# Designs tried in a protein design chat: VH-VL binders against Chromatin structure-remodeling complex subunit rsc1 (rsc1). Part 13

Target 1, 111 residues: Chromatin structure-remodeling complex subunit rsc1 (rsc1), of Schizosaccharomyces pombe (o74964r206to316)
Amino acid sequence: KPLSSLEARAKVIMRQVRRYRDGSGRQLFAPFERLPDPRMFPEYYQAIEQPMALEVIQKKLSKHRYETIEQFVDDFNLMFDNAKSFNDPSSQVYRDADFLKNYLADVLRLE

## First folded at step 5 (VH-VL; framework fv_lumrotatug)

Design e2 (from U07 with light chain S31N)
Fold by ESMFold2-Fast, scan of step 5:
Structure e2 (fold): chain C 111 residues (1-111), chain A 118 residues (1-118), chain B 107 residues (1-107)
Amino acid sequence: as target 1 above (111 residues)
Amino acid sequence: QVQLQESGPGLVKPSETLSLTCTVSGGSISSYYIHWLRQPPGKGLEWIGVIYYSGSTDYNPSLKSRVTISKDTSKSQVSLKLSSVTAADTAVYYCARDLYSSGWFDYWGQGTLVTVSS
Amino acid sequence: EIVMTQSPPTLSLSPGERVTLSCRASQSVSNYLVWYQQKPGQAPRLLISGASTRATSIPARFSGSGSGTDYTLTISSLQPEDFAVYYCQQYNSYPWTFGQGTKVEIK
């Protein structure tokens, strides 16, 4: 019935990162919510060894697949690192991944 | 090769809702990061909004109160609705692909002219 | 919003000439800048992304440069098919904004 302390903490972190909007009101997290359809984007799956998105993290969390908060954070960092690996450094998604990775570190530091 | 095709009525009456559809096809690939843009006759381009893979949207603040973008993944279609139209909304409307949220548009539809007139 | 200003509004040129088009942002866009070409009755065509990266099918005569608030598109030797309107776009912050365009016309 009650959430584990790890699950409760993870949900707070997840909400803060997901809800971030910049000064123009833009949702930086929007591209990271779902995995691309592999039938539509086979080139993405050829380039990225371990795809990751919020939908995968949420499912792992609900199935108690994280033993430590560190493992949960690692999946978020993997998600942002994948975006930085696949996309051009001048792209918006690269910038957003870089920013959100740093923002996540700030959220963790202030928790 | 990705193709985008806009469709909808060419004439809309003032105060009504403008409704357009973008159909996405692409031989081997299709994109779910689709933007709507418009270009009034003789003027430059204006960004309207975007719909992401998740179905999340962002809109130009100047249009946010009147605009809704949605998608039907089963039909590979993205829809634009713009309410309370006036003559100032007369423009060629484009849908365009933003590959993986890059910030630039590599494929565009041909555009569809919408005239707002009584 | 970031205001993009292109100059000049119109350039009248002959084939073979070097052309330089300017795009200025009201605040720094950190090289998050795109150039498009638009011919009458057609949708815009991507030319340059990230201020200086040429798109795959775009001829080598097109080049982009600049930083901060000031950006330039150069066509080293104007061809007949290059007569068009050119637009710059910033993607540094929402809303994405475009310049008003520079028309490159014959003579």
Scores: ipSAE 0.464, ipTM 0.833, lowest interface PAE 2.8, mean pLDDT 88

Design n1
Fold by ESMFold2-Fast, scan of step 5:
Structure n1 (fold): chain C 111 residues (1-111), chain A 119 residues (1-119), chain B 107 residues (1-107)
Amino acid sequence: as target 1 above (111 residues)
Amino acid sequence: QVQLQESGPGLVKPSETLSLTCTVSGGSISSYYIHWLRQPPGKGLEWIGVIYYSGSTDYNPSLKSRVTISKDTSKSQVSLKLSSVTAADTAVYYCARDLYSSGWYFDYWGQGTLVTVSS
Amino acid sequence: EIVMTQSPPTLSLSPGERVTLSCRASQSVSSYLVWYQQKPGQAPRLLISGASTRATSIPARFSGSGSGTDYTLTISSLQPEDFAVYYCQQYNSYPWTFGQGTKVEIK
């Protein structure tokens, strides 16, 4: 089926952010692919009002839940902000979320 | 403690517009996806539509031409309007919250309000 | 759209009995299936999401299973408070659709 312009744009943005690799070849995005397992991290679901992960964003996109690209971007920012809220500033996940949020802004500026 | 409460006329005449309000208390509607669903007597549930925290909306394709969902954050209310009603629109109408903003299933519901379409 | 079919329409049982409710989708829903309980005059209550994950405060006697197009809700030992109508819903394909319900009533 043909993609909508919104879905096409969103997929390009997702691919660029998801595929980013740092100088060591590490993919920073890996922790953001899926929601934390509630059996292992029940405190996450108590602390975070709106859990978000790429799997949720991809499902919402495929089910036509985004009316604008801004709403799609809002969910990415929510995902990174959740990670920064739940994790210590000294943690790798916090630093990776902060970097990817800025990288997403750069990707958007270049389109 | 968050609560959702539907209100509106229990009787609507054919061809008129059905108008319902969902009042949210104990939480901010700006932080939640609010859905409207309905259940005809003795039948299953039907999803009508959703209003996102941004104010944007999505509607069931079968109802899209007749449905409008809007919100007033200052009153903590979400409204449903369904135009050109017929007897087939007789149902209990629910508003429901999607706490995790997934848009997939409903964990907090209002108690429902029966709307009968008759002359 | 995906059509959800529940069976049987009605089950008449006594407390203590095991109950099994079926939900079938017209095409695969990839375990994106949720079960609700609805008592007379009340809104639906979330029981199980993702086909098998029990919601908070739901008793262990409720369990969900299944994959593809066929799903089951099981109550291992029916309690008096469990008499209700049970609905399944898929959230794999837009628009979301529900079954017509199975009524669990006292014999």
Scores: ipSAE 0.007, ipTM 0.542, lowest interface PAE 13.4, mean pLDDT 84

Design n10 (from U07 with heavy chain D98V S102Y W104Y)
Fold by ESMFold2-Fast, scan of step 5:
Structure n10 (fold): chain C 111 residues (1-111), chain A 118 residues (1-118), chain B 107 residues (1-107)
Amino acid sequence: as target 1 above (111 residues)
Amino acid sequence: QVQLQESGPGLVKPSETLSLTCTVSGGSISSYYIHWLRQPPGKGLEWIGVIYYSGSTDYNPSLKSRVTISKDTSKSQVSLKLSSVTAADTAVYYCARVLYSYGYFDYWGQGTLVTVSS
Amino acid sequence: EIVMTQSPPTLSLSPGERVTLSCRASQSVSSYLVWYQQKPGQAPRLLISGASTRATSIPARFSGSGSGTDYTLTISSLQPEDFAVYYCQQYNSYPWTFGQGTKVEIK
């Protein structure tokens, strides 16, 4: 089946955010692609009320669970906010989440 | 700038407990998951275990009955104890950090050689 | 546990040559694959994560590719400082597992 307008737009946004590389060529998005393994990281699931990662967003998108692009964006913001709540502000993951959240806003604004 | 440094005795007798310390500087151990890995001379790497920010731990099933990892946040130190050692436990031991959900080791200690011999 | 197999065990090459190193997983690791470089007496150095993302300060001559169970590390033109052992690691499934290494040595 052809992609809906929402699905097509969501996929473009996902690719832009995922492929971002900083001045050294580092891809910032890597830690956000999957949920932490609950066997390895049970404390994450104790601390975070609504775990979110790209794999969950992709599944929701494929099951037509988003009515608007804003709901899709909200899950990305939740994913980055979870990282910022779980990790120390001095950590690289916190800084990367903060950057990517702002980058996502820029992608949407320039769209 | 994050640095990890292993320390402990370089020689341990068979049947005794191997005890190592990893000191973390330039970052908070509460922001990192600290792992222990080892590498027998001339061989590949083996994951030993991890300690999470909460103090909970997970160990490689092959070593679980002999391994204990603990931390002292006030000293910024993570400790490894491996009981009932044999010559097969002779290896360079590393501590390394992982940012949550990455699963790859971006900062390693220099490693410390532990020889198990009488 | 996922078994990681690297091939070949050893490559003997001259500076300037192109190198390709293979890493195969016993089951899909969904691109959650890392490459490390290790020189004698040193800790492993992170080269590539997520199958294809170069770590900070890693030269552009290093590239990673692959998906599913089959992954490749390529060095486009070997430099003298690149002679080392290279390891792959999967982080798709607990416990984390490493390949046995490929030694890149001078011919």
Scores: ipSAE 0.006, ipTM 0.579, lowest interface PAE 9.1, mean pLDDT 85

Design n11 (from U07 with heavy chain Y100W S102G G103Y W104Y)
Fold by ESMFold2-Fast, scan of step 5:
Structure n11 (fold): chain C 111 residues (1-111), chain A 118 residues (1-118), chain B 107 residues (1-107)
Amino acid sequence: as target 1 above (111 residues)
Amino acid sequence: QVQLQESGPGLVKPSETLSLTCTVSGGSISSYYIHWLRQPPGKGLEWIGVIYYSGSTDYNPSLKSRVTISKDTSKSQVSLKLSSVTAADTAVYYCARDLWSGYYFDYWGQGTLVTVSS
Amino acid sequence: EIVMTQSPPTLSLSPGERVTLSCRASQSVSSYLVWYQQKPGQAPRLLISGASTRATSIPARFSGSGSGTDYTLTISSLQPEDFAVYYCQQYNSYPWTFGQGTKVEIK
């Protein structure tokens, strides 16, 4: 089955953001691929109203739940904003989320 | 509660590939990050790499060209392969658990000594 | 990469003494600093994370302090089971790096 234009565009954006590596070769995106295990991190689910991760975004995309690319991008921004809300500003996860949020904005402008 | 146990050959020849397995019990390997570390005899610790929840990996830049980490969730095992070994790769190898990208280690395997010798 | 330097390399002490171990980073690690204890033939044991947060089951005699580039581990009254090698590790910047260790040995 051919992809809709929205789904095709979303997959390109996902691929670019997910595969980013910094100058040292590190994958910044790894913490964002899956939701934390609720049994290991119950405090996360108490603190964060709308948990979001790539696995949730991929499921929504496969079920055709995004009407616009803006809704898809909003979920990515929510994912990064959740990480910045839960983690200290000096933490690596916070800094990675902040960088990837800006990188996503650049990917969108350059497509 | 969580136990990690390394296994593999204790002796590897120079230029060959070192292969080790970490078996995890008392918890799901999909619930946390598993790292590999090593310690040459009488020396300090070196981080080798990590496998994340997703199966994605990151490696120490000094070892990146030679290292592969993979996992089999059905067997609860994480594997380390290090190619083109030399005497400098002689070390005790550890697998260790990291809770949600903390990048410090609360549970370690007992370690397995690998000697690289002809 | 951030280089971690521990000093001194070795301390010879008697039970009951106060000991202070130093760990210095080549760049600020923003209190993302962890201490481990390692006894011969054993894996490292987590003592303190976040520079000052004692891990579960670690006795109150162990404490950590410091900020920026300079950190210390203090054992207020050294017990026989505390003779070991102590390592610091930073987890602020990739790749994660360790100090070379300080050996605390009995006099």
Scores: ipSAE 0.023, ipTM 0.661, lowest interface PAE 7.2, mean pLDDT 86

Design n14 (from U07 with heavy chain L99R Y100W W104Y)
Fold by ESMFold2-Fast, scan of step 5:
Structure n14 (fold): chain C 111 residues (1-111), chain A 118 residues (1-118), chain B 107 residues (1-107)
Amino acid sequence: as target 1 above (111 residues)
Amino acid sequence: QVQLQESGPGLVKPSETLSLTCTVSGGSISSYYIHWLRQPPGKGLEWIGVIYYSGSTDYNPSLKSRVTISKDTSKSQVSLKLSSVTAADTAVYYCARDRWSSGYFDYWGQGTLVTVSS
Amino acid sequence: EIVMTQSPPTLSLSPGERVTLSCRASQSVSSYLVWYQQKPGQAPRLLISGASTRATSIPARFSGSGSGTDYTLTISSLQPEDFAVYYCQQYNSYPWTFGQGTKVEIK
């Protein structure tokens, strides 16, 4: 079945954010691909009310759960905000979440 | 209680490929970022590269043309291959865990010495 | 790449003494700086991350400080088990780089 215009647009945004590499060639998006393993990170599920990762966003998109592109973007922002909330500001993942949230805003503005 | 253990030949001839395996126990390999590092005898540490949950990799630019890191989740193993070795590649090789892209290593293997000589 | 320089290369000290180890980066690392301890024949052990956050189980006598390009590890009262090589590492940018180490040895 052909992709809806929302689904097609979401996939373009998703690809741009996911495949970003910084000036050193580092992949920033890697920690956001999947939810943390509950057995390895039980403290994450105690601290975070609404876990979010790319795998969840992809499932919601395939199930036609987004009515607007804004709802899709909200889940990306939630994903990055969760990482900043849970992780120490001194961690690389905190910094990467902050950067990618701003990068996402730029992608949307220049679209 | 995560444990990492390196294994592989302790002697490699110049121009050949160095091949090492890191076996991870006490957790799913898919839940960790596994890095390879090395330390020449009496010297400091050098970062080699990382394999992420997805299986994608990043390498130290100084080694990128010679290094490949891969994983086999069914065996809970990460492998390192370094081609065209010379005496300068003689070092203790470590695998180490970065739990969720923190940028630092909380668990290390014991290290395995690889000597490059004829 | 960011070059990490540790000083001094070697410190000879007695138990009970205060020790300070320096680590300098060629560019600001924005407190993305970690300290490791390594004893002969062993893998490095995580001591401090984010310049000043002690890892789990690390004794209170270890403390880290600094910002920008200049960082310090302090051991307030050196114990016999603290004689080791100490390494700093930056994780601000790839490739991640380490200092050459400071050896703390018994006098």
Scores: ipSAE 0.441, ipTM 0.816, lowest interface PAE 2.8, mean pLDDT 88

Design n15 (from U07 with heavy chain D98H S101T Y107P)
Fold by ESMFold2-Fast, scan of step 5:
Structure n15 (fold): chain C 111 residues (1-111), chain A 118 residues (1-118), chain B 107 residues (1-107)
Amino acid sequence: as target 1 above (111 residues)
Amino acid sequence: QVQLQESGPGLVKPSETLSLTCTVSGGSISSYYIHWLRQPPGKGLEWIGVIYYSGSTDYNPSLKSRVTISKDTSKSQVSLKLSSVTAADTAVYYCARHLYTSGWFDPWGQGTLVTVSS
Amino acid sequence: EIVMTQSPPTLSLSPGERVTLSCRASQSVSSYLVWYQQKPGQAPRLLISGASTRATSIPARFSGSGSGTDYTLTISSLQPEDFAVYYCQQYNSYPWTFGQGTKVEIK
């Protein structure tokens, strides 16, 4: 079935952000694909009120849970903000979240 | 080319708040981490703090209780406020940029001397 | 915080001489180390990043080496314009910290 214009646009944005690679070929998005394992990171679920990851966003998108593209973007921003809240600013994952949040904003501005 | 320029009063009285502005041209402050650093006369460099792409900030623990860094994207300016100054805060103050994937400063502003005296 | 120590504090040299500057970290900085040059009245200038990568427009006589806790900046043949203070900086962990500087002065 043909996708709605919102879903088609969301999928393009999602692919562009997910597939970003830096000059070394590193895929920055890898830590954001799935929610942290509660058994390995129980402190994450104590600190973060609204856990978010690509797997949750993809499920919401497939179930037509987004009425606007802004709601879709909000979940991506929440995902990156969660990473920045939980991790130290000196960490690679914090820096990657900050970069990808800015990159997402640039992707939205340039479309 | 991205350029940074510091401005503010060159003389501040003890116990008052030091307020400086960094004006960024040739690029968007939303795309950079902007830092404040200082150098007391005849001494080495000290990192004060940073404002990230998001507007979040981090400060040197030794200064955290006295420092506030903020930005105004519409004016392309980053501001530094340092409260309760003493003679020990006399220094040349620099703003400097780093890109997300780098931990080094390039470019730097030219620096502005702030003297704390009565 | 990581403490950066530079040695020697001062070097008095003549043009044409080889210069070796040392920078030691209190714990490993994994080659996340930068060298800057600062002349009187000027802001620091980026020389070397990632311990060994020379910045754009920096002459080939400047080179960086080292790993772990011990790093070196070398100037193969000192030129008159190279008399300055040199600083190392680590960016492996916050807060970012600098060495106290090595002054290279004319003999």
Scores: ipSAE 0.000, ipTM 0.513, lowest interface PAE 14.5, mean pLDDT 83

Design n16
Fold by ESMFold2-Fast, scan of step 5:
Structure n16 (fold): chain C 111 residues (1-111), chain A 119 residues (1-119), chain B 107 residues (1-107)
Amino acid sequence: as target 1 above (111 residues)
Amino acid sequence: QVQLQESGPGLVKPSETLSLTCTVSGGSISSYYIHWLRQPPGKGLEWIGVIYYSGSTDYNPSLKSRVTISKDTSKSQVSLKLSSVTAADTAVYYCARDLGYSSGWFDYWGQGTLVTVSS
Amino acid sequence: EIVMTQSPPTLSLSPGERVTLSCRASQSVSSYLVWYQQKPGQAPRLLISGASTRATSIPARFSGSGSGTDYTLTISSLQPEDFAVYYCQQYNSYPWTFGQGTKVEIK
């Protein structure tokens, strides 16, 4: 099916954020591809009211669940904010979430 | 029961490419991050790199120019290639699984395969 | 990269003794620390993750503690099957790094 302008725009944003690599060539997005495994992170599901990951965002997008681009961006921000609330501030996941949240804001400003 | 098994040549000549395969059974490789690690005889462990759910990879900066990790999900296999080998690359090579997210520990390891770099 | 230092390099002990192994990081790893046991000819075996969480099937005599830069693995009463090399690993930051190991050997 032809993509709506919202879906086309969302896919461009998603691809750009997902494929970011830092100055050393490291991919920051890997922890955000899927929801954490509940067997390894049961505390995540106790602490986080609205779990979010790229797999959930992609499914919502494919089912036309976003009415505005702002709703799509909100889910990305929720995903990063969840990681920052659950993980220690010195951890790689926290630092990467913080960076990617700022990078997403930059991507949105430049379009 | 998840099982990982390394395979490949036990002897590689200097300057050639070392090529190993990790076969995963009892689970889907798409459900894990798979890492490669090595251990020179009598020495400690060194992390080589990882392949993520998406097939994207990250490598130890010290090895990045020589390492390629790839996967074939239809065969349930992850491959490691290390180019331009020298005697310093002689080690037992392991593949290991990581459940992703903020984990970074390896709960299942292959048995390891010794690769000797010698003429 | 974070440098992991284990001490002592070797411990010679008798069965029944309490064992304490040290692992220090060059910067705080915020309890993102793992302990492995490795016996000759075998792959490493996960013992403790998150500095203090014992892995499935690991005997209660193994415990981990510590925070910041300083971590300890304790074996409360050493058994014959515990003679091995023990490694610590940090997973706070890429690249993942390991200590050089502490060998626990029979006296």
Scores: ipSAE 0.510, ipTM 0.848, lowest interface PAE 2.2, mean pLDDT 90

Design n17
Fold by ESMFold2-Fast, scan of step 5:
Structure n17 (fold): chain C 111 residues (1-111), chain A 119 residues (1-119), chain B 107 residues (1-107)
Amino acid sequence: as target 1 above (111 residues)
Amino acid sequence: QVQLQESGPGLVKPSETLSLTCTVSGGSISSYYIHWLRQPPGKGLEWIGVIYYSGSTDYNPSLKSRVTISKDTSKSQVSLKLSSVTAADTAVYYCARDLEYSSGWFDYWGQGTLVTVSS
Amino acid sequence: EIVMTQSPPTLSLSPGERVTLSCRASQSVSSYLVWYQQKPGQAPRLLISGASTRATSIPARFSGSGSGTDYTLTISSLQPEDFAVYYCQQYNSYPWTFGQGTKVEIK
């Protein structure tokens, strides 16, 4: 079954953000692939009202839950904002979330 | 209970490729980041690299040109290959688990395997 | 990369004594600092993460403190099983780096 134009665009954006590597060759996106394990990080679920990760976004996309590309982008921004809210500004995951949020904005402008 | 076990040849000749396997039991390797670390005799620890649940990898910049980490999820195994070895690569090699959002400490380690590089 | 320096290299102590081990980073690691214990022939064991959070099953005699570039691991009353090498590790900046260890040995 052919993808809708929204789903096709979303998949391109998702792949570009997910595949980013920095100048050292490091993948920044790795922590955002899945939700933190509630048994290992119960404090995350106490602090974050709307947990979000790529696995959730992929499931929403496959179930046609996005009516606009803006709703899809909002979930990515929520995912990065959650990481910035939970983690210290000097931490690697905070810095990576901040960078990837800006990179996502660049990807959207260049499509 | 999660357990990690390293295996591979204990002796490797200079200029050859060092090849090790980490077998994970008691849990799915798809739920963890698996790291390789090493410790030369009488020295401190050095981080080598990681394989993420997705199969993507990151390596210590000091070793990046010589290191490849891969996994076989069906066998629950992670492998390390280090090319062009020298005596400086003699060390106990460990695989270790990092929880997927733990930000870089290691809660479970394999017992370690000594690799000696000698002619 | 961030260089981690541990001091002293060796501490010779008797059971029951209080000991403090120092770990210094070449630049701030913002309390993203881990302590491990390693006994001869064994893999390292996680003791403390986030500079001060004890891992599960680690006795209360172990405590971590510090901020910025300077961190300390304290053992309030050494037990016979505590004689080991202790390593610090930072996870604030990639690549992650370790100190060279402090050996706590019997006097």
Scores: ipSAE 0.019, ipTM 0.643, lowest interface PAE 7.6, mean pLDDT 86

Design n18
Fold by ESMFold2-Fast, scan of step 5:
Structure n18 (fold): chain C 111 residues (1-111), chain A 117 residues (1-117), chain B 107 residues (1-107)
Amino acid sequence: as target 1 above (111 residues)
Amino acid sequence: QVQLQESGPGLVKPSETLSLTCTVSGGSISSYYIHWLRQPPGKGLEWIGVIYYSGSTDYNPSLKSRVTISKDTSKSQVSLKLSSVTAADTAVYYCARGYSSGWFDYWGQGTLVTVSS
Amino acid sequence: EIVMTQSPPTLSLSPGERVTLSCRASQSVSSYLVWYQQKPGQAPRLLISGASTRATSIPARFSGSGSGTDYTLTISSLQPEDFAVYYCQQYNSYPWTFGQGTKVEIK
């Protein structure tokens, strides 16, 4: 069925952020597509109160759980902030999360 | 302390698929990802690819058409498959824990794979 | 890809000497530079990440410095267990690339 205006807008934002490539051709979004495997990363679930990943955001969107675009954006910011909280500032995941958070803000301003 | 152990056949025939497994143990994995690297005898190191905790992967462009990295969470294992092998693929293969950015703090012991008929 | 060049290829030294190993990148790596030590028959061992941050359990005699394209690893007083091959690696630009190594051997 046809998408709501919010769902249509959310999908455009998701595609732009997910598809970003840096100057080397690397797709920065890869670590954020799914939640960490609890068998391999139990410490993540110990440290992070509200785990978030694209798979969770997509499920919430498909179940009409976002009333506003701001709530959708908040989950993306939570996802990146979780990565910055858990990972060392010198790590690539931290730097990628920081960059993508700023990139998301730019996408929202320019649309 | 994280422990990594490579396993798989030490001999692979030219044109076949090289298949290796990395078994991860320990309770200290925190923010790291599993990488595959190789070192041909007497030469330097080459990065092959990484699997993130999300299950997504990145590969060295020089190998991308031949490489698949996957994981089996029920076995705590990461697998490497390299298709259409030649003698140039003879190397010690390592799995390593590291950040997606590519520094590696824990390494497996390495396993030698020889490509020979 | 970024090409990493290490110099010299081999250093012959005595215990107690101060050692400086050089690593040059074909373009700036913005201090996203790693040093490893590898002994025969062993996997590489992480020494320094982020150009200057010493890894856990690595002795204080190992230090890293540099910026842009030029980086150095210094061992302030070479110990018998330090004779090994040392590799630098950049992680600023994909794909990650390694230098060819510097062998530190006994005189």
Scores: ipSAE 0.007, ipTM 0.581, lowest interface PAE 9.9, mean pLDDT 84

Design n19 (from U07 with heavy chain L99Y Y100S S102G G103W W104Y)
Fold by ESMFold2-Fast, scan of step 5:
Structure n19 (fold): chain C 111 residues (1-111), chain A 118 residues (1-118), chain B 107 residues (1-107)
Amino acid sequence: as target 1 above (111 residues)
Amino acid sequence: QVQLQESGPGLVKPSETLSLTCTVSGGSISSYYIHWLRQPPGKGLEWIGVIYYSGSTDYNPSLKSRVTISKDTSKSQVSLKLSSVTAADTAVYYCARDYSSGWYFDYWGQGTLVTVSS
Amino acid sequence: EIVMTQSPPTLSLSPGERVTLSCRASQSVSSYLVWYQQKPGQAPRLLISGASTRATSIPARFSGSGSGTDYTLTISSLQPEDFAVYYCQQYNSYPWTFGQGTKVEIK
């Protein structure tokens, strides 16, 4: 079956954000690929009301759960905002989430 | 079913502008990226550039000063212009789509040979 | 610009043989690597994306592997229709770049 225009556009955005590497070649997106294991990180699930990760976004996309591209973008912003809420502002993961959130906005603006 | 078809002159004189058209059918031209690539006879592939569904473009830095890609949504066409051509620009030119945002090409036009000679 | 180098330039093989084609990047492409097959007079055909994900309708005898800078395409039992030129492409870093190709020809 052909992809919808929304799904095709979402995959373009997703790939650009996911593949980003900084000047040292470091892939910033790696921590956002999967949800933390609840058995190893129960504190995360106590602190974060709506856990989000790329694996959840991909599943929602494949099941046609997004009606608009804005809903898809909202889940990416939620994912980055969760990381910024859970982690200290001086941490690398906080800084990476902040950068990628701004990079996502740039990707959307340039399209 | 999305189909891409290249068209344009098969012969261009040195120093002139090469102009090709890619006609898209079976889908909205505003819903995907259209790329231009080329392949000189007996050689490998070279990416030329892309036009995004927004109309923005990116070009291979090696060609950027000579290349322009544009689209006409009403005609469902994407155009490539390459200025100041030389014999080194002789190649089969392809248009291709980036479906599923892979930045790799799962559907290509048939290709059109452009020979640069006097 | 990432430079892609394929080896060997040419392989002469008989049907039924196993063939392994190499693709090396000048810097890591993080498995954002795709393989194409091209027969004379035809546009390239997508074989494998993401280094190891086989495209729809591509036979199981084709497989891809590798990481970082080193990638391989393997054809486990070469069929007559597999004689072609094979190209790798990276899509990790703009501009997108291709290898020079490996020609698989009949002995």
Scores: ipSAE 0.006, ipTM 0.532, lowest interface PAE 15.2, mean pLDDT 84

